# VH-VL binders against q92529r149to334, part 18

Target 1, 186 residues: q92529r149to334
Amino acid sequence: LGPGVTYVVKYLGCIEVLRSMRSLDFSTRTQITREAISRVCEAVPGAKGAFKKRKPPSKMLSSILGKSNLQFAGMSISLTISTASLNLRTPDSKQIIANHHMRSISFASGGDPDTTDYVAYVAKDPVNRRACHILECCDGLAQDVIGSIGQAFELRFKQYLQCPTKIPALHDRMQSLDEPWTEEEG
Short names: E, the ipSAE of ESMFold2; O, the ipSAE of OpenDDE; V2, 0.75 times the mean of E and O plus 0.25 times the DockQ between their complexes.

## First folded at step 20 (VH-VL; framework fv_tafolecimab)

Design W4 (at its last look DockQ between E and O 0.42; V2 from the best seeds 0.00; counts 0 for: pae E 5.5 > 2)
Fold by OpenDDE, look of step 20:
Structure W4 (fold): chain C 186 residues (1-186), chain A 128 residues (1-128), chain B 106 residues (1-106)
Amino acid sequence: as target 1 above (186 residues)
Amino acid sequence: QLQLQESGPGLVKPSETLSLTCTVSGGSISSRSYYWSWIRQPPGKGLEWIGYIYYSGSTNYNPSLKSRVTISVDTSKNQFSLKLSSVTAADTAVYYCARDSYYIVENPGTRSSYFDYWGQGTLVTVSS
Amino acid sequence: EIVLTQSPATLSLSPGERATLSCRASQSVSSYLAWYQQKPGQAPRLLIYYASNRATGIPARFSGSGSGTDFTLTISSLEPEDFAVYYCQQYSNWPTFGGGTKVEIK
């Protein structure tokens, strides 16, 4: 990714996630992000996606998803993806909406077949604690954004291991997240 | 519609280097959404992943083949290539190029990927 | 390396019958499992991804289930065109494939 890649997307806000994504199974993680997209899109006026009458959320999902923060909702933003962070800025680049260190991001997903223009990612920050952030990515950019995030995850992990030939199994990789990634202050 | 096509010699001598090219049409190899893989299948046997490349040139190889494999990309030609050095009869196989797709990623370093488009494959025989 | 074991190696059935194919992983792969169909002289075709999602254009008679180490591909009612070799593939680690299950006409 080098210095990073930048996309112009719409920020829709975030919703608190009350449990660690690492403590949940894959199916649950996927359901959480899809539900987050649904809830935030319903809450933001003008968000594209006539959500057909969804089945009432499961009790489980309701216990995991907390309060929504719709600050900056509907705003066009500059999203910069690098091995260091996801950086969200206003179009004029004068205000930082969020700077999520890559170590604080655990999960990212596109929408379901009905919400293909959306990207959701789970990050920790001092303002929102653990939250799922929702991006509207127009003109097919959603897949590109996910691809870039994935590439950033992979590159960072390779750098960490200093052994690009050994890709640990998913369970081993998730355990490694518990180790404080000490930024070597060079 | 996206199409992948393998090209290269069908016969390689032992100890020489196998060289193949995959030409992509109906889509750009420079897409940030996908990785591009080589996969092989010996006659009558299963499938073996060789490695992938990203449009930026980032690669990952099967550990069993890493020392002999080089994958490169030419974005100007919308192609990516495979080189396999020091071939033996065990390298006789149908070689496929494929596109890796995914929409879920996890930290650290996990891509939830699958192969959604394949070339038709090309048989490479290693024989003296 | 994660090893995928498919069973049975060969499944002999008649059109209209239900086919059940098994794929077992040596380690947990969560839901990072795909299924492919391959016909003679053709490239593999993606059927299922993320253990249970049908790829575009795949008939409803194909379904995938499972998580962790045990996965199943089910064909509810076999059509003549379904007689082929089926492979499972994991992508929790670097991609590896099962040995395949051949579904043949009885």
Scores: ipSAE 0.386, ipTM 0.785, lowest interface PAE 1.1, mean pLDDT 89
Fold by ESMFold2, look of step 20:
Structure W4 (fold): chain C 186 residues (1-186), chain A 128 residues (1-128), chain B 106 residues (1-106)
Amino acid sequence: as target 1 above (186 residues)
Amino acid sequence: QLQLQESGPGLVKPSETLSLTCTVSGGSISSRSYYWSWIRQPPGKGLEWIGYIYYSGSTNYNPSLKSRVTISVDTSKNQFSLKLSSVTAADTAVYYCARDSYYIVENPGTRSSYFDYWGQGTLVTVSS
Amino acid sequence: EIVLTQSPATLSLSPGERATLSCRASQSVSSYLAWYQQKPGQAPRLLIYYASNRATGIPARFSGSGSGTDFTLTISSLEPEDFAVYYCQQYSNWPTFGGGTKVEIK
């Protein structure tokens, strides 16, 4: 992963996440991802998941998800993944839809071969606050996209271990993967 | 369809180096989404993870074996390999290669996962 | 090192019965737990990942539950092909496997 890798994917939109992802277990994060995709897909004609069976949302999920932002919904976009950021631009590169520094991204969920191809990631920015951003991928591309995001996370982590800016007692948290070292924003 | 196949000598003398190769077919080892692991199972016993490699060459090893293990990758041949040095009878096992899969990635991106495709396994016996 | 303890070591049941297999971790693994089936002379087969998600092609009679330290694999109605050894595996840290539960025909 040099200065970055670029994919063309469909941007479905984002939905506000009202709670910190670190306060939620993995099962809840997965359910948030599925509900976020469902809500956004119903507003975007031609999305792959437009025909999905709608499951009634739980009271817990309704309390965690907020307002959707569909400003660029359904548009093919250029997604650039690097160790510094995820950058989302319109296809002609005239407008940046979002630029999320790695320190502001908490996680990403990849596609499943038995379900609609999707990638969802949670990040903070000044416009959308903490939001789950939904990407629809085709032809197995979701696995490549999530793999590239994972590689960017891994390379950033390894870079920190080699050249720390301070000298605390470094201890790997591999035993507790739900407590990432980096905070959501600086 | 993706297939993994182990190859190498089935008999290794004590104190020598066990050497195995896994050939991947029906898919590419140069995937950003997957790691490639070696796992072993002594006859009639449970499973022990040995280590994994990413196609770029990055590795992670079982701490109890780390001093004796080298895993390498040859992307041009779509293969990855295991070397285990200074073997004893305790290293007699069926050796599997496996694809290391994941569902969610988290920042800072620590890699430990589950195994969705396995080779058929190859028995390696350490004996005179 | 995270130690996984499976119980019982052997479970003797008839086809059509419900099987309940337990896996206990020495420390919390959150939901980073997988289950595998292994038949004699074969490689393990992934059944469940992330504690409760069925892998591709796995029949609905297999279900997983639990989080933290206590996990369960349930086979709702045993078929003849389900008599095998089952392993749990955590991936909260570097992978470790349980000792296995053999499900055998009564």
Scores: ipSAE 0.042, ipTM 0.533, lowest interface PAE 5.5, mean pLDDT 79
ESMFold2 (binder alone), look of step 20: mean pLDDT 91; pTM 0.934

Design W5 (at its last look DockQ between E and O 0.03; V2 from the best seeds 0.00; counts 0 for: pae E 11.0 > 2, placed apart)
Fold by ESMFold2, look of step 20:
Structure W5 (fold): chain C 186 residues (1-186), chain A 127 residues (1-127), chain B 106 residues (1-106)
Amino acid sequence: as target 1 above (186 residues)
Amino acid sequence: QLQLQESGPGLVKPSETLSLTCTVSGGSISSRSYYWSWIRQPPGKGLEWIGYIYYSGSTNYNPSLKSRVTISVDTSKNQFSLKLSSVTAADTAVYYCARDSYYIVEGSTRSSYFDYWGQGTLVTVSS
Amino acid sequence: EIVLTQSPATLSLSPGERATLSCRASQSVSSYLAWYQQKPGQAPRLLIYYASNRATGIPARFSGSGSGTDFTLTISSLEPEDFAVYYCQQYSNWPTFGGGTKVEIK
């Protein structure tokens, strides 16, 4: 748990989120991440999974998403999840694609019926500003990845119980169709 | 499947304006994920990037050509176009349109690599 | 303008041999480098992006390496269809291309 857990996943890319996730209700955050997955999957050749492509759900959702960054699109990466951060590295781990401290991550979701093999999370960094990062995982691995992220959030929250700093409820940061943790908010 | 196809006159007189259109099929030019670029190749020589357009109309051009280049987009026709003014024999080339996989650094957006290309069209500048 | 210098200009090899193509940049481009293959009468085909990542559908015999100013494309065992011209292209600034390396049958 200290150095975290590492997964090999496919990084599809990211898309800028033009509004603060904390200013949006949970349902809207979930819709934004689903739309982000759809747009990035359409843009990356050979992306896994056929989606039901339809008209965008609304102009509001379309207006919240900005430009994509597909610089690393389709690359297998090492994802390390710890209580401190989500760390994304290139193949052979020689270069950091991103290191997102838990403070900088405002939302994560995965394992929805329409996005079974995907994990999405919204984070800030100097390169991409606030963006939704899209990971494609093996069958079943998406559940492990989102579960590990949820556990990291919960352990981070417990570490800060005595601090005056507010930590958002786990429900506000997590969404997964089959993730028990997101449904057991105290 | 995404396809790009160049069209326009194959012969242009010196000092006139070269005008080409790229038609995008099998996908939408109104993508938030891509720029659309023009690239040229003189016969027997290497490649030169001319510029890009985003579907909103935003452009950027090769500084060496900027004073002579205009790129435009017509999203209703799923097309983007190149105009190169005051041409000379040095502008004789195969002209390609290409999908430009842009990226973001330091809050700005830049052209990247090109994953889909048109077949190319030869434009000869001759009296 | 970032100038890319490719060497050698021509590489004469037999099928089954290892090809090593060089691209040098006039200033650091970090890892923002792509490689393309072009056959006569055809558009360029993307092989490698971000210095070392193979594009969709590119065989494993193609590999890219390097960062900063010195980059290499390696073809581990040449196939008959690999005899073509290869271009590097940087995108750390506005795109520029190298002059090309022609890989021809000995």
Scores: ipSAE 0.006, ipTM 0.593, lowest interface PAE 11.0, mean pLDDT 82
Fold by OpenDDE, look of step 20:
Structure W5 (fold): chain C 186 residues (1-186), chain A 127 residues (1-127), chain B 106 residues (1-106)
Amino acid sequence: as target 1 above (186 residues)
Amino acid sequence: QLQLQESGPGLVKPSETLSLTCTVSGGSISSRSYYWSWIRQPPGKGLEWIGYIYYSGSTNYNPSLKSRVTISVDTSKNQFSLKLSSVTAADTAVYYCARDSYYIVEGSTRSSYFDYWGQGTLVTVSS
Amino acid sequence: EIVLTQSPATLSLSPGERATLSCRASQSVSSYLAWYQQKPGQAPRLLIYYASNRATGIPARFSGSGSGTDFTLTISSLEPEDFAVYYCQQYSNWPTFGGGTKVEIK
């Protein structure tokens, strides 16, 4: 990826995730991200994919998904994907919307067949705590974005393997995600 | 439709290196969404995952075979290959190449299930 | 290494009967489990992924259930073409397969 790959996508906001994704099976994780997409799309005017009357969310999902943050919702953004982070910036690149370290990302997925243009990922940051971020990716870009995220993880993993002294055990990596976000005092 | 086809010698002598190639058609091996795996099955036995390669050349091998296995990729030919060194009769098997979907979890990618398979090729280790 | 134990080793049934196949993991694999069908001389075919999701083109008579360590593949009504060997596969760690269950005609 070198310096990373950049996409122009629409940011729709995020929704708080109140439970660790580690404690959930894949099916539940997928359901959470799908529900997150649905809720955020319903809340953002003009978002494509106004889901027909979905069945009321399960009590379980309602207990896991918290409040939405719709700051910057509907904005076209520059998404830079690298082995270090997912960086979300305003089009003029002057304002950082979010900078999610790759280690802070616990789950990423595309939408379902009804939401093929969406990418959702769960990350920790000081502003939103643990939240599912929703991206609208037009013209088939959603698969490219997910692919790039996967590639970034793969490359990062490879780098760790090349430096065996720094390979945190998988369990250590998982534990690090539960650590409170310490602001790197710049 | 995606197709995978194994090719290589069906007979290898003990202590030599088994070499196979998988040719992918109907899709690009340079896809960022998949791993490309080798799996083997001894006659009348179960399945054993050997390892995978990503289009970038990143590999992961079964720990039991790691010391003897090398997987490579040629994106220009839309192929990936398997080398297994120091073979014995225990390495006699049908060898499959397969496409492996992966998922992203907790900052890493993981292999998952195999949705497309080659037809398999029998490799016999015999003197 | 996660070991998958399938039971029974052989299941003898007649067409139209219900088949229940078990797969037990040596440790929790969450829902990271797949099922395959293999016929003689053929490659395995993906049936189920993530414990309960049917792959594309798989008939509704096939269903998967379970989580953690105990999983089940159910064929509600056996068709003649369903007599084969079935494998479970986990992908919580590096992929490992069960020993298989042969479903044969009684």
Scores: ipSAE 0.027, ipTM 0.652, lowest interface PAE 4.0, mean pLDDT 87
ESMFold2 (binder alone), look of step 20: mean pLDDT 93; pTM 0.952

Design W6 (at its last look DockQ between E and O 0.47; V2 from the best seeds 0.00; counts 0 for: pae E 6.7 > 2)
Fold by OpenDDE, look of step 20:
Structure W6 (fold): chain C 186 residues (1-186), chain A 130 residues (1-130), chain B 106 residues (1-106)
Amino acid sequence: as target 1 above (186 residues)
Amino acid sequence: QLQLQESGPGLVKPSETLSLTCTVSGGSISSRSYYWSWIRQPPGKGLEWIGYIYYSGSKNYNPSLKSRVTISVDTSKNQFSLKLSSVTAADTAVYYCARDSYYIVENPAYGTRSSYFDYWGQGTLVTVSS
Amino acid sequence: EIVLTQSPATLSLSPGERATLSCRASQSVSSYLAWYQQKPGQAPRLLIYYASERATGIPARFSGSGSGTDFTLTISSLEPEDFAVYYCQQYSNWPTFGGGTKVEIK
């Protein structure tokens, strides 16, 4: 990714995730992100996809998803994706909305078939704790955005494996630790 | 249009290594959005997923085959390959390469992705026989 | 490993009849289920994904339903070209396939 890739997208806000993604199976993680998209789209005026009658959320999902933070909702932003972080800035680059270190990001997904223009990712930060952040990606950009995130995940993981100081985690299933990757400050 | 084509020997002796290559055309294997899988089907039986690889070289295998499977990618040739070591008659199958199409990614430290397959090769029969 | 059981193993029908195929998972896979059609000597063809979404170019006579552990593929009116083997596949975990249902001419 080099210096990273930048997209112009719309930020819709985030919703708190009250449980570690590591403690959940893949299906549940996916359901959480899709439910998050649905809830945030319903809460943000003008968001597309809110109109389809959704099945009531499962009790499980309701217990995992917390309060929404709609600060900066509806704002066009510059999203920079790199092996280091996902960086969200205002178009003029004067204000940082969020800077999520790659080690703090656990999961990312596109929307369901009804919300194909949306991307959701789960990250930890001091402001939102653990939260699912929702992006609206217009003109088919959602696939590119999610692909770039995937690439960043893979590359960062490769770098991690090359670090001699830590036992490399298995690529397929690592032990569910609640703590994100710690960069050894060399 | 995206096309996948398997190539390799149709006959392998027991205990040897099965080697296949999938050539991708009409699209780049270096796509950031897709993973590339191998799937096999014994004659008259169902389908078994073998493993996938990402263009960067990140890969994951079926636990039942992990010890014998190696998948690699050559982005310069727009190809990815399968090696299966220590083959037996049980490894006789039609082998397919396929593209994963589900747009979900996760930090490998947190789990393993899975997907459905939207594009397939025609398949190649590999027979294990002395 | 998630095991998918398909039933019936063989379904004998005539053109124009309705076909109903079942797929059961050993545990919940939510809606992460796909259906494939395979004709003799050919690769599987994707029909349905996300339990009920038709893949591009798939006729409307094909429909999928279900969630959790129980899924159904329905062909509303069988065409001659629909006689084939049908597989379900889950992707809630590493991909696994059902044993298949053969739809044959009565």
Scores: ipSAE 0.047, ipTM 0.674, lowest interface PAE 2.3, mean pLDDT 87
Fold by ESMFold2, look of step 20:
Structure W6 (fold): chain C 186 residues (1-186), chain A 130 residues (1-130), chain B 106 residues (1-106)
Amino acid sequence: as target 1 above (186 residues)
Amino acid sequence: QLQLQESGPGLVKPSETLSLTCTVSGGSISSRSYYWSWIRQPPGKGLEWIGYIYYSGSKNYNPSLKSRVTISVDTSKNQFSLKLSSVTAADTAVYYCARDSYYIVENPAYGTRSSYFDYWGQGTLVTVSS
Amino acid sequence: EIVLTQSPATLSLSPGERATLSCRASQSVSSYLAWYQQKPGQAPRLLIYYASERATGIPARFSGSGSGTDFTLTISSLEPEDFAVYYCQQYSNWPTFGGGTKVEIK
């Protein structure tokens, strides 16, 4: 992974997530990113390649998703993925639009099979609080982007495990390297 | 076209270690987007997921087997492997390797991984008998 | 562990008939359910994911439905190549498979 990997993608915006992702079951977390993509794409004029065969969204998700933020919507951005952060910059690289530290990112998801152009990730920052951020990518590029994010998660997690004197909220999760995929925190 | 092929001994004695290798061809095991799984099926019975590995070496195992399972990856050979220790007749099965297809990449600090399997090897029967 | 219970264990039908296969989960898996076909001596073949989405190259006669705990695979008109064992598999959590439904020629 080195100094990170940079992609040029389109930022579509974000939508506030009103609950901690840890407080939600796995199924609900996956539904949140799908619904967030749907809502942001509907709100952004001219969004590419979305929803040709999408069923109506579940009503249960209306209590979990809040307001969208379409500042910067439709802007091409430089996305740099490293073990430290997801860094979003303007095309001239003079302005940082957002910098999401890895510990503030809960997960990332590609779109449904019918919407393979999208990557969504949930992150916390001072401006948007906890929000699901939506990126539009070309065919094939979305796979590279989501794969790079996954690699960064894995490498960062290993770095964190190399510091055993710290008593983090993650301590219960460290033993789960041999456990099933279920999340148990709190 | 992506293909997976299992290889290894077809007969293993009780209490020994079962060892299998999956060779990936027509694609790279070093894909950032996919996990690589082992799944088994006792003759005439259903399927049981054993565990997965990511090309970086990160892995998870079925809780019922985890004390006996080791999954490893060798990216230079485009292969991943399974070791199952202390086998008994109950471990007699057809062993499959498979590619995990997923639409979610989770931060391990906040979640888990779950997916379905879009490419399977042909399977190899391993018999555990004296 | 999420347990998947498939019924019936065996479904005896003739070519051209409609097959309806059931899969019940011990707890909600939302729509994160896949279906596989397995013929004797062969590996499983992915048919359906996300409860109702056909995998690439799967004929339209295969359809999936359901959500939560109750799921159905329907084969609208059985072809000779459709006589096989069918498994459901959930991916709401770490993968578990149902016990299978054998669809055999009557």
Scores: ipSAE 0.015, ipTM 0.526, lowest interface PAE 6.7, mean pLDDT 79
ESMFold2 (binder alone), look of step 20: mean pLDDT 90; pTM 0.930

## First folded at step 22 (VH-VL)

Design X1 (framework fv_tafolecimab; at its last look DockQ between E and O 0.05; V2 from the best seeds 0.00; counts 0 for: pae E 8.6 > 2, placed apart)
Fold by ESMFold2, look of step 22:
Order: structure tokens, then C-alpha cells, then sequence
Structure X1 (fold): chain C 186 residues (1-186), chain A 130 residues (1-130), chain B 106 residues (1-106)
């Protein structure tokens, strides 16, 4: 996987995640991403096709999600997925919206079956800290995007296991399988 | 409908290499959403995961078997295969191939992977004897 | 390695009774737990994933619950086809399976 794969997708924004994803069970992680999609879609004008009637969020779920950041919300972006990072740029490539090193990304998920155009991922960065980023991916592209993210995760992990001497800091983290997820900002 | 079928020799001598092939029909092995696993069950005992492969070639193996296991894929034949080297009587088992349901992606550098199995082959008994 | 301990090893019940099967993990697996049914001479069949979600085509009498280290499979009213061996399997790390609970006719 050289320079990566680039997609043109719509960036809807992000919402702060106030707890480590590792401290949460899988069902809760899924609920968080689906709630995050719903909240960000409600807040972005012109995203009404993504709204659905839902149950009010639980007190637990409301305590896990923080404030939305809608800077750049609703714009088409270039998303580049590589084993090194997820890079989000404006279409003219003059503005970086976000650059998330793979070690700073913990989780990615598609939407509900009735919201299949959406991809959410949780990452840390210097601007938004830990946040769930929401992408709208038209015409079945969501499946390709989430699949590419998964392949990048797996390939980076497998390459690291095959050649651990090339990245001593990551090697030390891999030796501690019980270590909680930590902030990785490059 | 999706079907998985194991094939290979049912008898293997000690110290030889066990070699099995899983043929996928009614669906494509080249799926972005699935991994393909081998699992075994000694007669009258429980189940042990051996490893998985993604259709682009990446693999992950049970740490207790890793030094002896090779899993490979041939997308043109819609097949994936298992080789287990240096077998002993302890490797006598029914061997299953299975579809590994991996839709939610987690960064494995954070120490977690996600694997459960929604379609299984019928299984093939491999006896290590003589 | 995460060890799963299933209890009881054997559960002798009559049709129509409720079956309650336990699976305990040696460390937290969050909700990354699946349940399988295996009848003699057959491959396992997925019943439950993510601790509580029924797989496609699984009857509503099967339900799963629990999180962390303690998990339960409940069969609300046993049917004749439910007498089988049941395995739990965690996937918070590389997959491991429990030793099984055999549900047999009393």
C-alpha cells in the first residue's frame, strides 16, 4: 500500500468522545457511532436525508458524547487512506481538515442498515482531541471506504509484527497487550 | 447460498504436513467485509481457532500454533488453504473452514481484533497416526 | 490467552423447560462474545453474537445477556431440536472457545 487510496466524500463534522473506546463494550461503541451520525446529520443543513426517528439517547450515552465541531461541515473532501494515516483535505488540497496517524485511530464503523451511506471513525488529533468523525459516502462508496480503513489497520499491524525492529516505540506498545489505548499524535 | 467445503487427505503421518483446502461456492472469497478462518475440534473435545486470511493475503494465527501454520488464498479458484507442519497425534481433529464476520474494524495496534463465524463448512476429520 | 469456563458441563432438562447456560471469561471481553449450537455429526451453528444479538434465522426463544466476564445463554422453552452442545466464544482478542455445555433430555 504505497501512497494510499483516495476517495472524494462529504465531511459532516465530528463530535467529541469523552471516554476511551477501550473502556466501552462493543455494543456501546456501536451505539456511540450511530448516535454521533444522527447528531451531526441533524446539525448540518442539507443532510436531512440522513435523519431518522430514534429513541432519545440514554443518560450514559449522553455522558459519553460531547460537543460537535462543524468547521468544514458539509463540504466535499479528499480522504486518503494509507497504512500511515487518514488524511482529510479540501478539494483543492490547500487546507488540511484533519490528519490522523493510524496509531491515533481506534475504531471505524458503518451506519445502521437504513443509513448505509455513512462511515464513522474515532481518532485523536491535536485540534479535536478524541472525536468521532462522520463521512457521507454516496452510491455504495461507504463499503469501499470502511473496507479500505480495515485493510489499512490490518496491513499496518501485520507489517509491524513481521518487522518490529523498524519501529521501536510501536514495538514497546505491542509487547503490552493489556495496555489501555493511549493518545498517539504525530 | 454461500457454502464452504473442506477437502484434503484424512490420514497424515506424524512429522508430516497436514494440508487442507476450503472451496467457497455461492459467494465470492474476494469480500472487503469478511475474513476466512480455519478452526479445529479434536474428537469429543472443544473448538480451537487456527487462523484467518483476508482475500488480499494478510493473515493472523493462533499464537500457540503460529510457528507451524500457513494459510494462503487463491482468489482465482475461490479457495483458501491450511498447512500445518510437523503434526503429532495431538493434531487429530475435525477441521472446519468458516467465514469470519469482521464488519466493525478496530485498530489491532490497540490490542483488539474481532472475529466470530457465521458460515461453517461441514468439517473433515484428519487423523494423525502411524 | 482468554480462557472461557462454561457451566454446567451437562444440563439435563425436559422439553418446555427453560435452559440457562453460563460462560465465564478469565478477563473482561466486554461484549465480544458469541454462542454456537452443535448437534452430533454437524458443524457449529452461530446463535448469538455481540453477547445479545441473534444471528439470522435464530428463533426468538434464544437470548444472550451479560458483559465483561459473566455471560448467559437462555433458551426460554426447550424444543426437541434444542438438545445439543453449546459453546461460547470470545473475540475481544484472538478467538477462544469454552469447553461446552451439553443440554440433554432428562
Amino acid sequence: as target 1 above (186 residues)
Amino acid sequence: QLQLQESGPGLVKPSETLSLTCTVSGGSISSRYYYWSWIRQPPGKGLEWIGYIYYKGSTNYNPSLKSRVTISVDTSKNQFSLKLSSVTAADTAVYYCARDSYYIVENPAEGKTSSYFDYWGQGTLVTVSS
Amino acid sequence: EIVLTQSPATLSLSPGERATLSCRASQSVSSYLAWYQQKPGQAPRLLIYYASNRATGIPARFSGSGSGTDFTLTISSLEPEDFAVYYCQQYSNWPTFGGGTKVEIK
Scores: ipSAE 0.012, ipTM 0.488, lowest interface PAE 8.6, mean pLDDT 79
Fold by OpenDDE, look of step 22:
Structure X1 (fold): chain C 186 residues (1-186), chain A 130 residues (1-130), chain B 106 residues (1-106)
Amino acid sequence: as target 1 above (186 residues)
Amino acid sequence: QLQLQESGPGLVKPSETLSLTCTVSGGSISSRYYYWSWIRQPPGKGLEWIGYIYYKGSTNYNPSLKSRVTISVDTSKNQFSLKLSSVTAADTAVYYCARDSYYIVENPAEGKTSSYFDYWGQGTLVTVSS
Amino acid sequence: EIVLTQSPATLSLSPGERATLSCRASQSVSSYLAWYQQKPGQAPRLLIYYASNRATGIPARFSGSGSGTDFTLTISSLEPEDFAVYYCQQYSNWPTFGGGTKVEIK
């Protein structure tokens, strides 16, 4: 990826995730991201997919998903995907919406068959704590975006294998579900 | 250098259980970085992924085989094993064990975890015949 | 299940010629595609991962391209040792393989 790949997408906001993704199984993690997409789309005016009758959320999902932060919701952004981070900026690059280091990202997925134009990822940051961030990626771009994220994970993982003192990539963290995340003491 | 080697009976009777073991050498199976898969290839045909196991014991299987497949791991022996029950002639194949180089967590669903395979065993032919 | 269709089934070429192999997915697999080489009586060997990345030790004459549903493996100049069967494999879902393309000597 070198300096990274940049996409123009729409940011829809985020929703707090009250539990560590590492403590949850694959099915639950997927359900959380899909539910997050659904909730955020319902909350943001003009978001596609809000009109389908949703089944009532499970009690479990309701206990895991917290409050939404819709700051910057609906904005077109520049998303740069690199081995270092997911960087979200305004199109003119004057304002940083979010800069999530890869080590802070615990899960990423696309939407369900009804929300194919969405990408969601869970990250930690000082502003939102642990939150699922929702991106609208129109015209099939969602697959490219998620593909790039996957590639970044792969490359970072390889780098980590060559330099074991580095922070593990997201997929490595997913594999080590029962192991505590050792933050490199900066 | 990492090496994988399949072992087990080359002949199994119909309705019986196929059992194979993969022995890993030149590296530890108890790695947080990799999963361990079984893949088969019928004679003159393509490849079919069977399933994988993590060294901690978590498994995922091909949906088409899920009801008949059991994969297990023995970290003390640096081995993982395949059991395929109720075999038929359709289960005749070269069976490979392989290391999963990359585990993907995107839109994960039960039975849909995925990877590519960077190290393979030499394969072992298992024939199902009366 | 994602179905991968490889074409042509057989490719007859001479040493030194360029080989172009196609793999088409029934649905988008993004860049989650790998290519393998298999020689008779041997296990598959990983050539390419993530559509365009060469595996360790793979010669530069091998290259992969494509995204979404259409992928290509190119061998710029065939060496005698390159005559084999080539498989594509997607890992966007549970792993599935194409039917293979046999590259044979003309």
Scores: ipSAE 0.049, ipTM 0.589, lowest interface PAE 3.8, mean pLDDT 86
ESMFold2 (binder alone), look of step 22: mean pLDDT 90; pTM 0.929

